# Ledger of designs, part 12: VHH binders against Flagellar brake protein YcgR (ycgR)

Target 1, 263 residues: Flagellar brake protein YcgR (ycgR), of Thauera aminoaromatica (c4kar8)
Amino acid sequence: MAELSTPSPASPAPLDGGRGDELEKFTLRGARQILQLLQDLITHRGLITAHTGGGHSFMTAVLKVDEERGRVVLDPSPDPQANRRALAAPRLTCVTQLDGIRIQFPLVGLGEGQDKGRPALFAPLPAEMLRLQRREFYRLQVPLAHELSCLLKAEDLARKPVEVSARVIDIGAGGVAVVVPTGAAEFVIGGTLPACRLALPDGEPIELDLEVRNLNRQTQRNGTEQLRVGLRFAALPRAADTRIQRYIFKTERALNAKARGGL
Below, E stands for the ipSAE of ESMFold2; O stands for the ipSAE of OpenDDE; V2 stands for 0.75 times the mean of E and O plus 0.25 times the DockQ between their complexes.

## First folded at step 4 (VHH)

Design t1 (from s54 with D1Q L11M A14P G37V Q39R R45P A59S S62D N85S; framework vhh_7pa5_2)
Fold by ESMFold2-Fast, scan of step 4:
Order: structure tokens, then C-alpha cells, then sequence
Structure t1 (fold): chain B 263 residues (1-263), chain A 125 residues (1-125)
């Protein structure tokens, strides 16, 4: 809360000041709760997006919690430049989700070394973690098998209209997160993408106006580079809202049934 | 390595104009969307304007739309904000930021990294 709630030139800070008090209700403090949540992320193999500042991030995971030394062990990026940026950063902002619940925490004092003979990143245990348990923050991680896509209408580097078929990786009540190859199109936060088409497995594509809310350059664990784009539904018709909620509900139910059957 | 240096602020009376500049170094400037963010006394930071890497797309907060114009010169690695019809409510420290910021919520809230000391704009009668 301290770093995120007190804006400074070098620190991420909320642009919507009204959210500060709301987020406090979801902030976990106390070593026991933090350790439990980190172990839960390990158990569920939670994939983490680590934001290194300046718009850069990489995909990682918690490999281990070293309770005796008070530190976490993280999987390094296959991109050496991403690891260099992370080590040079004053802090990482780690974002993940567990069963659609958003989890976010800072890491400060990142170092590198080895864990059991393999390269690893190390950081002290975070002093606080956010665990957002609200429907507005719930995001369904879209199963790869669903091949969910959104046709984006954007501009290329030469300012020419282009259509980009983007894979939908997350979907919630308020928007989608998509991935595109780096350089496929230009995006600007706060810009509107008109008449985009969200393809759900059931029925015709939904035509929507989308607002760009965030951009994130990611090196995947397989070494590929992608741009993740967070898109807000700018004006969601009731019929579209119903179809999106139905997809989320059906998919969540199916995933829960599969998980229980697998046990 | 990344450096952003804001300049061009000052004191101006209501209805006046100022042009802010941001000199960027340490990265491929044309590959990043750029933003202006301001912080008024006693308030949290407020996103003001954005521009895509090529300059083909721009965005503006409703409070400044029609009065402010964002632009860039990629050959000079410089971002600009032309501010016209300034109001007392525009009094703030102005920062420039790169295209990818942290988001606390992918559709509701967002965060930008502030990289410089900012440039002060004071609008008073």
C-alpha cells in the first residue's frame, strides 16, 4: 500500500485515488498469511507476470519459498535482457490470479544466483500482498483449446488501418486481455478501438468498442515476444453482457468439473 | 539508462498558453507510446494525454480535450504538450511517461511510472 498509495517519480502509483481505501480491505499483512498465499501459488503452479517498470514485464513463477532465509525463489526469464531489467529495477510488481481471484505483490531487492544448480532469481518475502475477492476483479483465464479471439481494428506503424486477430487470454465482466505479436499494430492507452469483434464459441461474434487500458511487453517462458493489451468494454449492450457472463459461467463450471474429476 | 526530462512549465494567467517538452534517452523512442500525467496539490495523479509511437493515434482526458495537443518528434526523441486556454484547475506538476505502465485493474485502474522530476505549471489570476 505504501509504495502504491504514495505517488513518486520512480514508483507505480494509482491514477484513481478513490481506489486506495478499497484496496486496503484486500491487503494481507503478516508473515503467516503471506507465506500461506505464496505456497498456494506454488501448489497451483500460478504463472506470474512480473512488471519491472517502464512498461516491461516477463513471465515467471514462484519455485520455492525459503522461510528460514525469508525469501522467494523465482523462475528467471529465458530473455537475458528481461532478467537484466528486473535486476536493475528498484521493484517488481507481481500480478497473478488463483481461481480468478487477482493477487498482486511487490518484490524489492531482487538478486540472481542458482537453486539446485539451475539459474534463479531471489527476493525477500513481500511485506504485503493484495488478494482481490470481487466480481469486478474476477478474470477467467481462457482455455487455450477454446481458441477465443478478438478481431481488433487498429493502425500499423505507417498509420494505415489494420485488422489484427488477437488471442484472448483473460475475460471478465469489464473487458478482455489479448496478446498480439510485438509490432503487429500500434496501441495507445486511453485510445478507442471501434467495431472490434469478440468471437465466443456460441453464436455470432460480438461487435464492441474497446478502450485500451494497459500495454505490457512480455517474453514468454518459451522465449517468444508478445504484447499483452488490456481492453475495457467501452459500451457493453445488455445482450452482449449476458453472452459474455454465460460464457464465463459455463467455462468456469466446466473447468471446476474437470479439476474435480482429475482428482 | 532510461531518462525522461520534462521542461517548459512556468506561471501563466488564466486563458494563457504553455508548451511542455520531454527529452527522452536510453531507449528506442519511436517504439513506445508516450504520456503526460499531472499531479495537482492535494490530489492524486491524473492521466492527461497519450500518443502512439508513430504519432498516428492520440488520446486525451475529458478535462483537457480541445484545449491540449500532444505531439512528438521522433527524430529528436522529444514529446510535447501544447496547453491552450489554461485554467486554474490545470495547476499541477506535469510528468511524461512511457507506453507501458502497471495496471492495478486491466479495465478500471492503471498506473504509470513517473521517470522525471516533472515540470511545474501554475495558473493564477
Amino acid sequence: as target 1 above (263 residues)
Amino acid sequence: QVQLVESGGGMVQPGGSLRLSCAASGFTFSSYAMYWVRRAPGKGPEWVSGISGSGGSTSYADSVKGRFTISRDNAKNTLYLQMNSLKPEDTALYYCARDEGYSSSWYEDYYFDYWGQGTQVTVSS
Scores: ipSAE 0.315, ipTM 0.747, lowest interface PAE 3.0, mean pLDDT 80

Design t2 (framework vhh_vobarilizumab_d1)
Fold by ESMFold2-Fast, scan of step 4:
Structure t2 (fold): chain B 263 residues (1-263), chain A 124 residues (1-124)
Amino acid sequence: as target 1 above (263 residues)
Amino acid sequence: EVQLVESGGGLVQPGGSLRLSCAASGFTFSSYAMYWYRQAPGKGRELVAGISSGGSTSYADSVKGRFTISRDNAKNTLYLQMNSLRPEDTAVYYCARDEGYSSSWYEDYYFDYWGQGTLVTVSS
């Protein structure tokens, strides 16, 4: 006769988005594994999106791990409002990628101070980190030189149709993440954007339906804001799926060749 | 303090109707998108419906045409009108003010739940 547990305002939502048992096998709880993963993020200069709740986030990075004090040191946002939201938040949900693998972890008890004379944020070491070592969660970071775009058919705040050309920042088998100007269109999680057009380098734009999965107002390290929209492919035609997979494969292969000192 | 208080749950027969309410306080209600989530025993959380500050709505395919989300900004209250209820609608229903966050850009997502939830049981 137990009731279901509901997170209070002082208690954050589960890290796994309600997928508890499914993601347990990808959850790291060993202190040495957590320390090693944080050090890997430092070594690879991994940029971290820190979610502060209410659809807000900022870009940060792990500057160092203070093992003696059991703390991580993070790069603060140049936007004072983002830092105030972070310090007021009961929990930060940190999301990053390492070599295509998605990594997520919570930080609780964020504080502010200085590291070697520079402003810094401090938090206790996370008790757990999620490392999703699966190809279905793989997201290709789209090179800026590719100028990949998606023409979104959405609505403004008065529910009038509007077309927004959005830059594609990452792409996977199941969807894309795009950047849109704040106020360009109104999005609702679970809403469908019909007949959008994804422009790939080779061939005609692909027409497809997209579902809004997340919304995130991200403050960049230079202080500018971006609205990031996560979009799922609702009903992907086989020909479109083939073209998207081919783009991902070719681009990944080219990036791997470049990283290994290729031509 | 931000508070969300759900009410209106109960036992109802298949084909029946219920209206859930969520009383919000401690923030500017009219400025936020609001959502209804549910969780059945042994299952993950499911987004049921969403409504933006401008009135745009979204619905899960499983409830589209049967449920209607609405808001009364003067009363700081969110509603979910549930018609043609089915046994598979049995769940604890939660009100959320956050726009949500995904564990992946393409996968499941979550909110910080501010309410205690209200139990809906659809059974003869």
Scores: ipSAE 0.260, ipTM 0.702, lowest interface PAE 3.2, mean pLDDT 80

Design t3 (from s54, 18 letters changed; framework vhh_8fcz_2)
Fold by ESMFold2-Fast, scan of step 4:
Structure t3 (fold): chain B 263 residues (1-263), chain A 125 residues (1-125)
Amino acid sequence: as target 1 above (263 residues)
Amino acid sequence: QVQLVESGGGLVQPGGSLRLSCAASGFTFSSYAMYWVRQPPGKGLEWVSGISGSGGSTTYADSVEGRFTIIRDNDKKMVYLQMTSLKTEDTAVYYCARDEGYSSSWYEDYYFDYEGQGTQVTVSS
């Protein structure tokens, strides 16, 4: 694990060609490593967000690795339109996490069919998988029971100021991902949301500025549309940074203790 | 079918101005933020500017702030990039893009869908 500085809050994050080289050391290309990682996702019942382009995504999971046919079998969306978009897409970008480690991989040549009498999507095994194990890329999946929220200050479609209480789905040293209903507010990549309030357990909300880094529209399994917003901490004060890191550490320790038979 | 068609590039001297245009079709234009990204010779893609669906919010990379202006016309389904005080470092192929994430990374990566061939801007004496 290399320890890398979080990108400066003042610097935009361009699509930099040099980033591919930086991420190469975290890229798995061995067939055995890829198969093992896919099996780990099956074992942990890892939910995958599959990005189909057009700002669209759906939730899926790896159901099976078919080594004989060189294919991965995915759970289709209950939304037929999401499945049609996926089949029409030149590639899926699949994103998940395992034990707080970000995992990302492409799937190309998606097809549909049946697996043991059930509808399924299938694709050739990915040629590469990204596994980001550095601390700055660590994402704590926020337990639903924590009801973690962030009050966002944004504008609606009529250019009127609006406050949106967004559910925090993951958190790391550099930012949070939140979900909001589609249409609740407008966001633009590179935009700053000033004086937002992050509600952590055990204290007053933390006031902070957030920069919008990415946006993704997602149809959930229940048919509900939501917007996932990736937000970077801008100019994080030391006290806020300490409290966020403490929350991450304590929650990870509690989850690890529970997994190891503790409470 | 989503289509984004860029135009307006050309050769200009340092200190000059150009206006780029992007014609969009195949989606509900006013529901999407729109962006300009560029690829300088021998370099990767670089985000330049963004505008919200309503046009109420705009964003700019530090390198172009104060020199470039992004505007949109939702009735015509057009996005424009007005460029002034052009520098040799602005030489690039410019692409119009919408707010499509290829990744759910929340702080490290910008990802955009861009379509078409782009429009070449060359700033040279």
Scores: ipSAE 0.150, ipTM 0.654, lowest interface PAE 5.2, mean pLDDT 80

## First folded at step 5 (VHH; framework vhh_7n9e_1)

Design d1 (from c10 with Y108E; at its last look DockQ between E and O 0.33; V2 from the best seeds 0.00; counts 0 for: pae E 14.1 > 2)
Fold by ESMFold2, look of step 5:
Structure d1 (fold): chain B 263 residues (1-263), chain A 121 residues (1-121)
Amino acid sequence: as target 1 above (263 residues)
Amino acid sequence: DVQLVESGGGLVQAGGSLRLSCAASGFTFSSYAMYWGRQAPGKGREWVSGISGSGGSTAYASSVKGRFTISRDNAKNTLYLQMNNLKPEDTALYYCARGEYDFWSGYEDYWGQGTQVTVSS
């Protein structure tokens, strides 16, 4: 009666497989590959974070694959509310890691039942699984000495055009993270910023369209407010992609050489 | 605890209208951009519309532009979606979300449970 308590584990957060073409190259859709990957998760007893939406998640594991019925069997949560949310959700987004590789897959049509006389959750086999090695998803921390910047073509509060020069703090194959002073412009999640200019140390700035993915408001020690803006490359010409990948590779190698004591 | 609670969904005939609401609690609502997403059965999640923390800037998916209007009332901690001229392809579970995406493809930090919108022919 009074002795019930509910744990609330929250990590890791899912990647949105429906939002970007950059994840398609890491998405497995073959039935044989999916079965093998699920079996690997079972063999290594991987813990899975199952996201039900609304910031809610619970820990689970794949107990087995029932190939005859085309279903996966999951460990239920000890929290009854988590199980009810999972059963009511239109899908679960399952996230885990196997030997440093991020694994993500959807489960649809979750049902309740028993496995060997114990409560279990069931779902049809997923139609797709994301398999992403960390090195292929590397997010480079930009050295301050490089002074990378991105000129954002945004709007102010009155919807008038404004240009904001933003410092780039992270860069990867799919986008950048930048910082700007609070109030420099109005940003909206999912909005696009056309014809922005990314300045790399070599060559001319790269013209590209950016999509706003993150906004995080921060207060500095001196009371100054900054906004961290995560930006996805909406479209990336092959030549621009090559320049960005070259910058990341060269900078990564230089940083790794210093970390190993090589100069 | 961050909570987002959607309401206002239902069954409506094509050409009809619905107004969705999202009640927010557990965070400083005006400090965050917000958005609506939707998910049809067996399909991936689709971004629908977003709005800045102040409400001064909005964006819409091409499929809904001109028919849907996002708004917010920061005094009431409530996000809205006015949906006009509804079509059967608008049938989905609609979620509101707090705008925090991962650097790569983003992830929504928090979503509501969603409210079902079903548009019959």
Scores: ipSAE 0.000, ipTM 0.251, lowest interface PAE 14.1, mean pLDDT 77
Fold by OpenDDE, look of step 5:
Structure d1 (fold): chain B 263 residues (1-263), chain A 121 residues (1-121)
Amino acid sequence: as target 1 above (263 residues)
Amino acid sequence: DVQLVESGGGLVQAGGSLRLSCAASGFTFSSYAMYWGRQAPGKGREWVSGISGSGGSTAYASSVKGRFTISRDNAKNTLYLQMNNLKPEDTALYYCARGEYDFWSGYEDYWGQGTQVTVSS
């Protein structure tokens, strides 16, 4: 009677193993590096999406790094419920971008208090920060003073063709990120939006096909939901590419000049 | 709490078919695009297919285009992936994900635990 040794169920390979090694290359663990990156976020007034779990998030910013106390100070949500969720969450996942680089970091031990008489959220400094440079091209943050818009040709919830005027948040040689109201149109990653129109300040809009590369729903401080859509230029004529590059160059120069006090 | 639970995976011979399901809860299902991804052994997670909230728009990775069909039943809060003409290279753990997704970074808002699909030669 040969005891059929029931094959021991192969322990599911730890899902984290392969991704872990690649992510380690982009993970900052040094205290000085973390502090510097947080300071950079402050300097650039980077908006942070703070995820509290359960599909909830709110917009925040790093207000201050308190090195003496080893804590980071965050801007609380204007929504008291969001703050309650944040405080109740075992972990806050913060996501932001700086210079086109995605930054992600966890905060644990969140508390509320006051900083200089203003309500604030406090957390110990993160033990690690993930900095991912995966974009193929540099992305210029579009200045608020120089609004770019992109007319998106999409479909609404009823599959009716719609045109959505989207604000361009960032632009690079490879594409744009835009913001649209939630529900304005239907998007899917990998989908193509044909015959869209990118409006640059130097002339007529550029007609181009756009591929949806990412979607990110964000809740603004006022509770309004918006959808950030990352779009790749699917087909860009050479002349259009030149115009885009010129715009980026010119804008960067202007920003740098302003930063130096020249304008 | 947001939950995604995949099912329908299994062992199939090359050329065979499977239908995966993903049961969603804890959020307004119809308000979000949904996606399928997969992770083969020793490889990173890759995007397979996506569908808009209403189901009106769909997209597919080039590797599965013409073979896979994504669909959804918003009344049942369920996402589907019909997989036809399966190939050994389709062997992977298949995940469903909610529509907050960064394709470049691979950052996902919510993923399920996955369902294993194994295609034998």
Scores: ipSAE 0.391, ipTM 0.799, lowest interface PAE 1.4, mean pLDDT 86
ESMFold2 (binder alone), look of step 5: mean pLDDT 84; pTM 0.851

Design d2 (from c10 with Y108F; at its last look DockQ between E and O 0.41; V2 from the best seeds 0.00; counts 0 for: pae E 16.6 > 2, grease 27.6 > 24.2)
Fold by OpenDDE, look of step 5:
Structure d2 (fold): chain B 263 residues (1-263), chain A 121 residues (1-121)
Amino acid sequence: as target 1 above (263 residues)
Amino acid sequence: DVQLVESGGGLVQAGGSLRLSCAASGFTFSSYAMYWGRQAPGKGREWVSGISGSGGSTAYASSVKGRFTISRDNAKNTLYLQMNNLKPEDTALYYCARGEYDFWSGYFDYWGQGTQVTVSS
């Protein structure tokens, strides 16, 4: 009986062979650097999207770095199924942002346990962390107090045109990331959403075309599933660009002032 | 377990046509956008086409636009790529991928093993 070796779940394949070399430039492999970055994530209470494979992810955070044991402590999902998936996954892909810089790192060897009497997930320290510092990759995390929305013109599951009001979670010079309820609309990477409307606080919405660049399913702490959609500005008028830049600048200043105790 | 199995590749002359298929299993097929990518010899993988879960939305790389058509049969859990007017530069290993993609990492979550398409001049 030839044990049909269940084909190992196909590792995510890169779409850009050139990206590997570029990514290496932004990859941290030094133990001290990794520890520092993890500590920074803790300090800033950065939310992390942990991808477990199979199109599943959950929100987590680094709770602690245990240098003595060489492990990182993560906040478990409130969804027991997400935790099971995480524990069963050969690898977690963790994605987050710190100061507008995208951070990505793998965790292998996930286990469950308790930290100070609380349920926690444990993993060995990552061997590498990707930190994208390119200015073009900078994204302002939109404060909850200053809600931005983007009206997306898309199609629903029945191919009916729909308008979906999406919350903007981050914004940069090149685009926005939004969250929508799963099933609210259909998206395809590389697809264009025409005549969308980005609402900024300083005036009338900006009409613009958006290109779908990434899609990520996320399970929220409450167990609800949402879709994170990364959108590129396909054609941004100069005036719109100026407004977006102004918003980013103003918001950053405000956040920094608040962080300094000035507001 | 998620499985993607490509088929339909082969040798074709320039100007010819091929239809690729990708059989999907291990997940709710209709809930995911699906994609085709390809990898030419000595080159990295590139995105070719995508289709939403319902099939209502499609996207194409500029290099294949007007020549290739992506479609899906959700009842059969199968993704298709009709390739017309094939060119030598279309020679590649063609992969099927499931529709969660991180643009920054350049990865889809699942890929098949691929099917070879060779276009002779």
Scores: ipSAE 0.262, ipTM 0.718, lowest interface PAE 2.0, mean pLDDT 86
Fold by ESMFold2, look of step 5:
Formats: C-alpha cells, structure tokens, sequence
Structure d2 (fold): chain B 263 residues (1-263), chain A 121 residues (1-121)
C-alpha cells in the first residue's frame, strides 16, 4: 500500500563531468536566464533529485529564489540523514526535468535555516545551469533479448589486430556502451577503433568509427570478469543516425507496451 | 572527496629524466582508468598518456611515444609518469586525471592541481 521506506533507484543520474566541453553549448550562464529558469521550476512545481555523492541522493524542490540576497531556497528532506549528507557535501548536483527538457545545476555552500518558520536549505544561486533536450542525454538500456552487437576492430596486448564481437548494453544518439570479456582486447581512453560494425535488427550493419570514452572492469555474479567500454560515434552519417534513432524509438514503444500488457 | 595530488616536477636539462607521481584518494583507484595531461604556457590542456584500471593497457600521444612511460601501483593508489629524453617542448604543467566516465554513471572526472616541469636547453 505504501512504499515510503524504500529509496527509488530510478533517480536521474547526473551527466558525466567528462562531457564538459560537449555540454558547454547547452549551458546557461546569464543571471537573468538562470533566475527565469529557476522561477519556471517553482511555477511548475518541479521535483528535483539532489545528488550528494557516493551514490546518495534525495528529492527536493526549489521553494523560492531570494534575488536580493542571491540565494535559492530548497525543501529539506524528511530524512534527517539525507539533510546531514547534503550539508556535508562540497557540491550538490541537482537534476530535474521541465516539459521533457533535462535541467542540471550545481549548488555549493549549502546551509540550513528557516524560511517563514519552516526548516529550509539555502545556497547561493548557481553560476550556471544545463538545459538539454532528451536527445542530448538519453541512453536506451538495450533488452537482452535483442542481442545487439558491435564488431570491434581493436588490438591485443602485442598490438596485433583482433576482432571482438561485443554485446551492446546501451545506446544513444552519441554512442554505445558494450561489454567484452576481460583480456579480449586492449582498450585505452582516447583510442580510436576504425571501421567497427554496429548490428541493428533492421538492415545491414552500420560501419562506423568509435572512440573509447570510458572503461569499467566488473565482476559478474557468476564470477566472470568483463570490461564495460563506453564508445562515442565519430562523424556519424545522417542515414546511420536516423536508423539508430528509429531503433531507440521502436524499442521504447515496445518496452512500454510490454510493461502495460504485463500488468 | 576525490583527491589527486601530483608531485615530482622540477627543472631539468634537455635530454634528462623525471618521474611524476599522482597520489589518489577518495575512490576505488583500481576501478578507474587514469591519465596524464599537460598544459603548456598560454595553451589549453592536452592529452599525454592513459592507462587502464588494471594497468594492462596503455596509450600515448605521438609527441611522447617511446620517451614517456605511464604506470600505476594499485596497492599504493599511485599513478606514475616516467619521462625520458625530455625536450624544451615538454615544458608544461602536468596533471593527472580520472578519465573514466559512463553514459549513466553520475560520477564527475577530477583533475589534480598539477606539477610544473621545465626543460632548459
């Protein structure tokens, strides 16, 4: 009947800081623009996920903007531990949506106090806010049943060419994440993999160049080690982009229909 | 908090050698790929070298390949850069960085404050 004691694991995660140069064009820095966007969040009663680091977050809202003092006023968590983590954090990363537009902004110097006799959290106005269309941040988690793969043309430890068929675990407008067994090939951040082939369900595989953006080694539940490789699409042709977006759209619709039909 | 602290910089003669260290704390060091970058006076930051979390894979910018060697000691949470046959063009502020990111990870990359390397002719 009530799920009030369980935190939601579906809280939106902040965008990776390693995308800083790519995100600059979506960054608002004008004081008037920032104030207006914060006011829009207040008017539309936008719920915000505030990330304190270490995988912790809590839900909040902007209650008001005090322009005269240059402060934003936030709703405290009903969980005192979440408030303590927020006050101890060097930076609070706030993430929310407004009409399908993702909004992200940092708050530093968070403090506690009261607003009209009610507990509240305060911070200086953010110096910047990100405003992103869904296309610019969305990554589809690929269902296992789809068996999407990407043929990687990489190198082994002896720097000899190897081909690795890697399972695609997520896909977005700008890239994919894949998994490979550890030791299948050597990958280095910033390295390029030319002439890889992305196999979508419809049509011929897409030939594309990939750039390694991140590497995470992980151990599966069965003890098997694998490497998660984040890959960026380089110079993606319009036709390839259209096919990728079509796959994402079709898969989202199918997953939504299955979730409803599975009730 | 994630902290990265570089050391080992200094003034050296052209053709000389230096070994830079980067002490890491506040995260599971072995889970992250790491790299070195540098910033020459009046220029933007540029990539120098990278190393996988295990240390099994490395890469180098063409300007330093064959002269620089990146390594890590995961037991000591320390990243290294051995720089040999230094040239005046290698003069820069050298910094280490956590270069690992995930499409959905929510973690931010961190950069150290840097250590100055100056190579005289």
Amino acid sequence: as target 1 above (263 residues)
Amino acid sequence: DVQLVESGGGLVQAGGSLRLSCAASGFTFSSYAMYWGRQAPGKGREWVSGISGSGGSTAYASSVKGRFTISRDNAKNTLYLQMNNLKPEDTALYYCARGEYDFWSGYFDYWGQGTQVTVSS
Scores: ipSAE 0.000, ipTM 0.126, lowest interface PAE 16.6, mean pLDDT 78
ESMFold2 (binder alone), look of step 5: mean pLDDT 84; pTM 0.845

Design d3 (from c10 with G99D; at its last look DockQ between E and O 0.04; V2 from the best seeds 0.00; counts 0 for: pae E 16.3 > 2, grease 28.4 > 24.2, SAP .729 > .668, placed apart)
Fold by OpenDDE, look of step 5:
Structure d3 (fold): chain B 263 residues (1-263), chain A 121 residues (1-121)
Amino acid sequence: as target 1 above (263 residues)
Amino acid sequence: DVQLVESGGGLVQAGGSLRLSCAASGFTFSSYAMYWGRQAPGKGREWVSGISGSGGSTAYASSVKGRFTISRDNAKNTLYLQMNNLKPEDTALYYCARDEYDFWSGYYDYWGQGTQVTVSS
């Protein structure tokens, strides 16, 4: 009777979508650190966006950390459907900010129940929490109204040089994420794209070298396939860094003002 | 590379049934929740149904609850959607998808090309 070794539960998908090496130093795995950070979230009443998949999310909060049972208690969504989606998901991706630091952590094994007679969601304590300070790793989602583009100097399948105009989706001090049409060029993770041009609204394009860090195929809402390319600034001149930072700051301020009803 | 290939769509009369299939490859299928979405002409994409990696938990949009059943065969790396009592409003391109969240870019998903479902009155 060959004991069918129950396949060990597959390790949860990495938080970074393939950027594991860069984010490792910012990943907390210590039990004490994780507990402390969760307690900090409770103390500060940090709102958490819980992503359930399918493009869906709901707002929640950590209500309690039950150390004895090794679980976290979350505020359920007022939408029963959101809760059902959450329970159907193999993992919740929780995203929040505390003191300007982005925090992301997975919750797996979600269940529903009651805490002190109130509906609650329960999950085992996260095995890891990603904590990134804004300055180095903050990524501004580029508003559609503020189109940024990056001219990529890449190669096609035949290794022929091609120039691809890519839309910038997000930008930070360390790099950009761009979208390109599928098949526009061949990208290799770890490869360098030399002498690319990042177009900012405030002046002439910035010439810079880019390193390919991640590749993700995405289907647009219209059914068109696109390739998302994560790019790191390989060598960023100080002047360029300053311009990028200024852009991020101005854009954030504008977005915040709009969100407050000021624009 | 993650690949998702939908099949089973077609033309059906109102009240009829279809079974959609999605063949998955390029990843550990059982480790991921999967969902069906659809896009009707002139409308945005909408979530239809989701299932956990193990298949132990399922969820449905209110519009399809009681009529549609999501299931999966992890041994075959296949996702299914049984659609019963189809209505003209169910006419759409149906696609299967795997969820992913990137720390930098936020939510994204992998989906197939879709299969067309047309329900005639």
Scores: ipSAE 0.028, ipTM 0.533, lowest interface PAE 3.6, mean pLDDT 84
Fold by ESMFold2, look of step 5:
Structure d3 (fold): chain B 263 residues (1-263), chain A 121 residues (1-121)
Amino acid sequence: as target 1 above (263 residues)
Amino acid sequence: DVQLVESGGGLVQAGGSLRLSCAASGFTFSSYAMYWGRQAPGKGREWVSGISGSGGSTAYASSVKGRFTISRDNAKNTLYLQMNNLKPEDTALYYCARDEYDFWSGYYDYWGQGTQVTVSS
């Protein structure tokens, strides 16, 4: 199925290529996988938002999959303008949810016709579907009392190594968000920070590699600037993953207990 | 709703230049990193370039580094891709995308309809 390749010399992947790599593990490209996911949407009568571009969308559903002809059949909109936009669009971007999992897929070559005497929309099967599990991307807001921190191995503006202790403001299975003073280090989207140390309350710090995913500058009321850095875990060892998931679970449970009066 | 509209594509001879634009609406543009991607006929999606919300950090795929320049104008809610020294292998549907990394919505990509770039030999 997949072809083997030899690695190229040490030129880096695109700095934001980690976004593509992150989504790639949630991208289904196999025909059997795509057919099964579409059948699941049909079985659960999943409601789909179909985006036609220009800020326009309509609600639809997959009525059936014609495996022999390689086509999907969609429910047309009762709004004739929505159907006209869909037929004129070069691509229909379908977004839906199944049991808390977000699903996205493109349809190209949309046409209209009839199915069993009723109006319908037709398109070839999508070449890929994105199946993005929300629980894997859940982000716990870290209580200030935990004082969770991450020691970042970064570079300053002159490309000299610096170590920055950053406060962790949220954490999930796939990464953390941290805050640092603006100018404490230079961060590049897609850049890697090797051998950082995440301090959790239940043991010694975890050594892990981080990839910069997002940067957001915030100006505080006193005029100082703070940088919010979104960081993805690279190649997380199983033991480290277990500790992170355990921290999230215990913290969620403790917060729920406080909300119910500490029962 | 979030809306991204690409423009500026067209037919160009090898060695030529094009400038793509992406008009953004329905969100606070300056708060989000933005990306250009492309899809060649019969090929999978390729990440091309990214830029931080402020515009202070940029990144490029190795196939375009030195030839393409990403930029943004946060006052005009517009993302740009200047493409120089174009090659036939740059022929693709080019689209812009937003990284929705925020507290409530989780992690989702949004992308526009795309603008076709065709580079003839």
Scores: ipSAE 0.000, ipTM 0.121, lowest interface PAE 16.3, mean pLDDT 75
ESMFold2 (binder alone), look of step 5: mean pLDDT 85; pTM 0.851

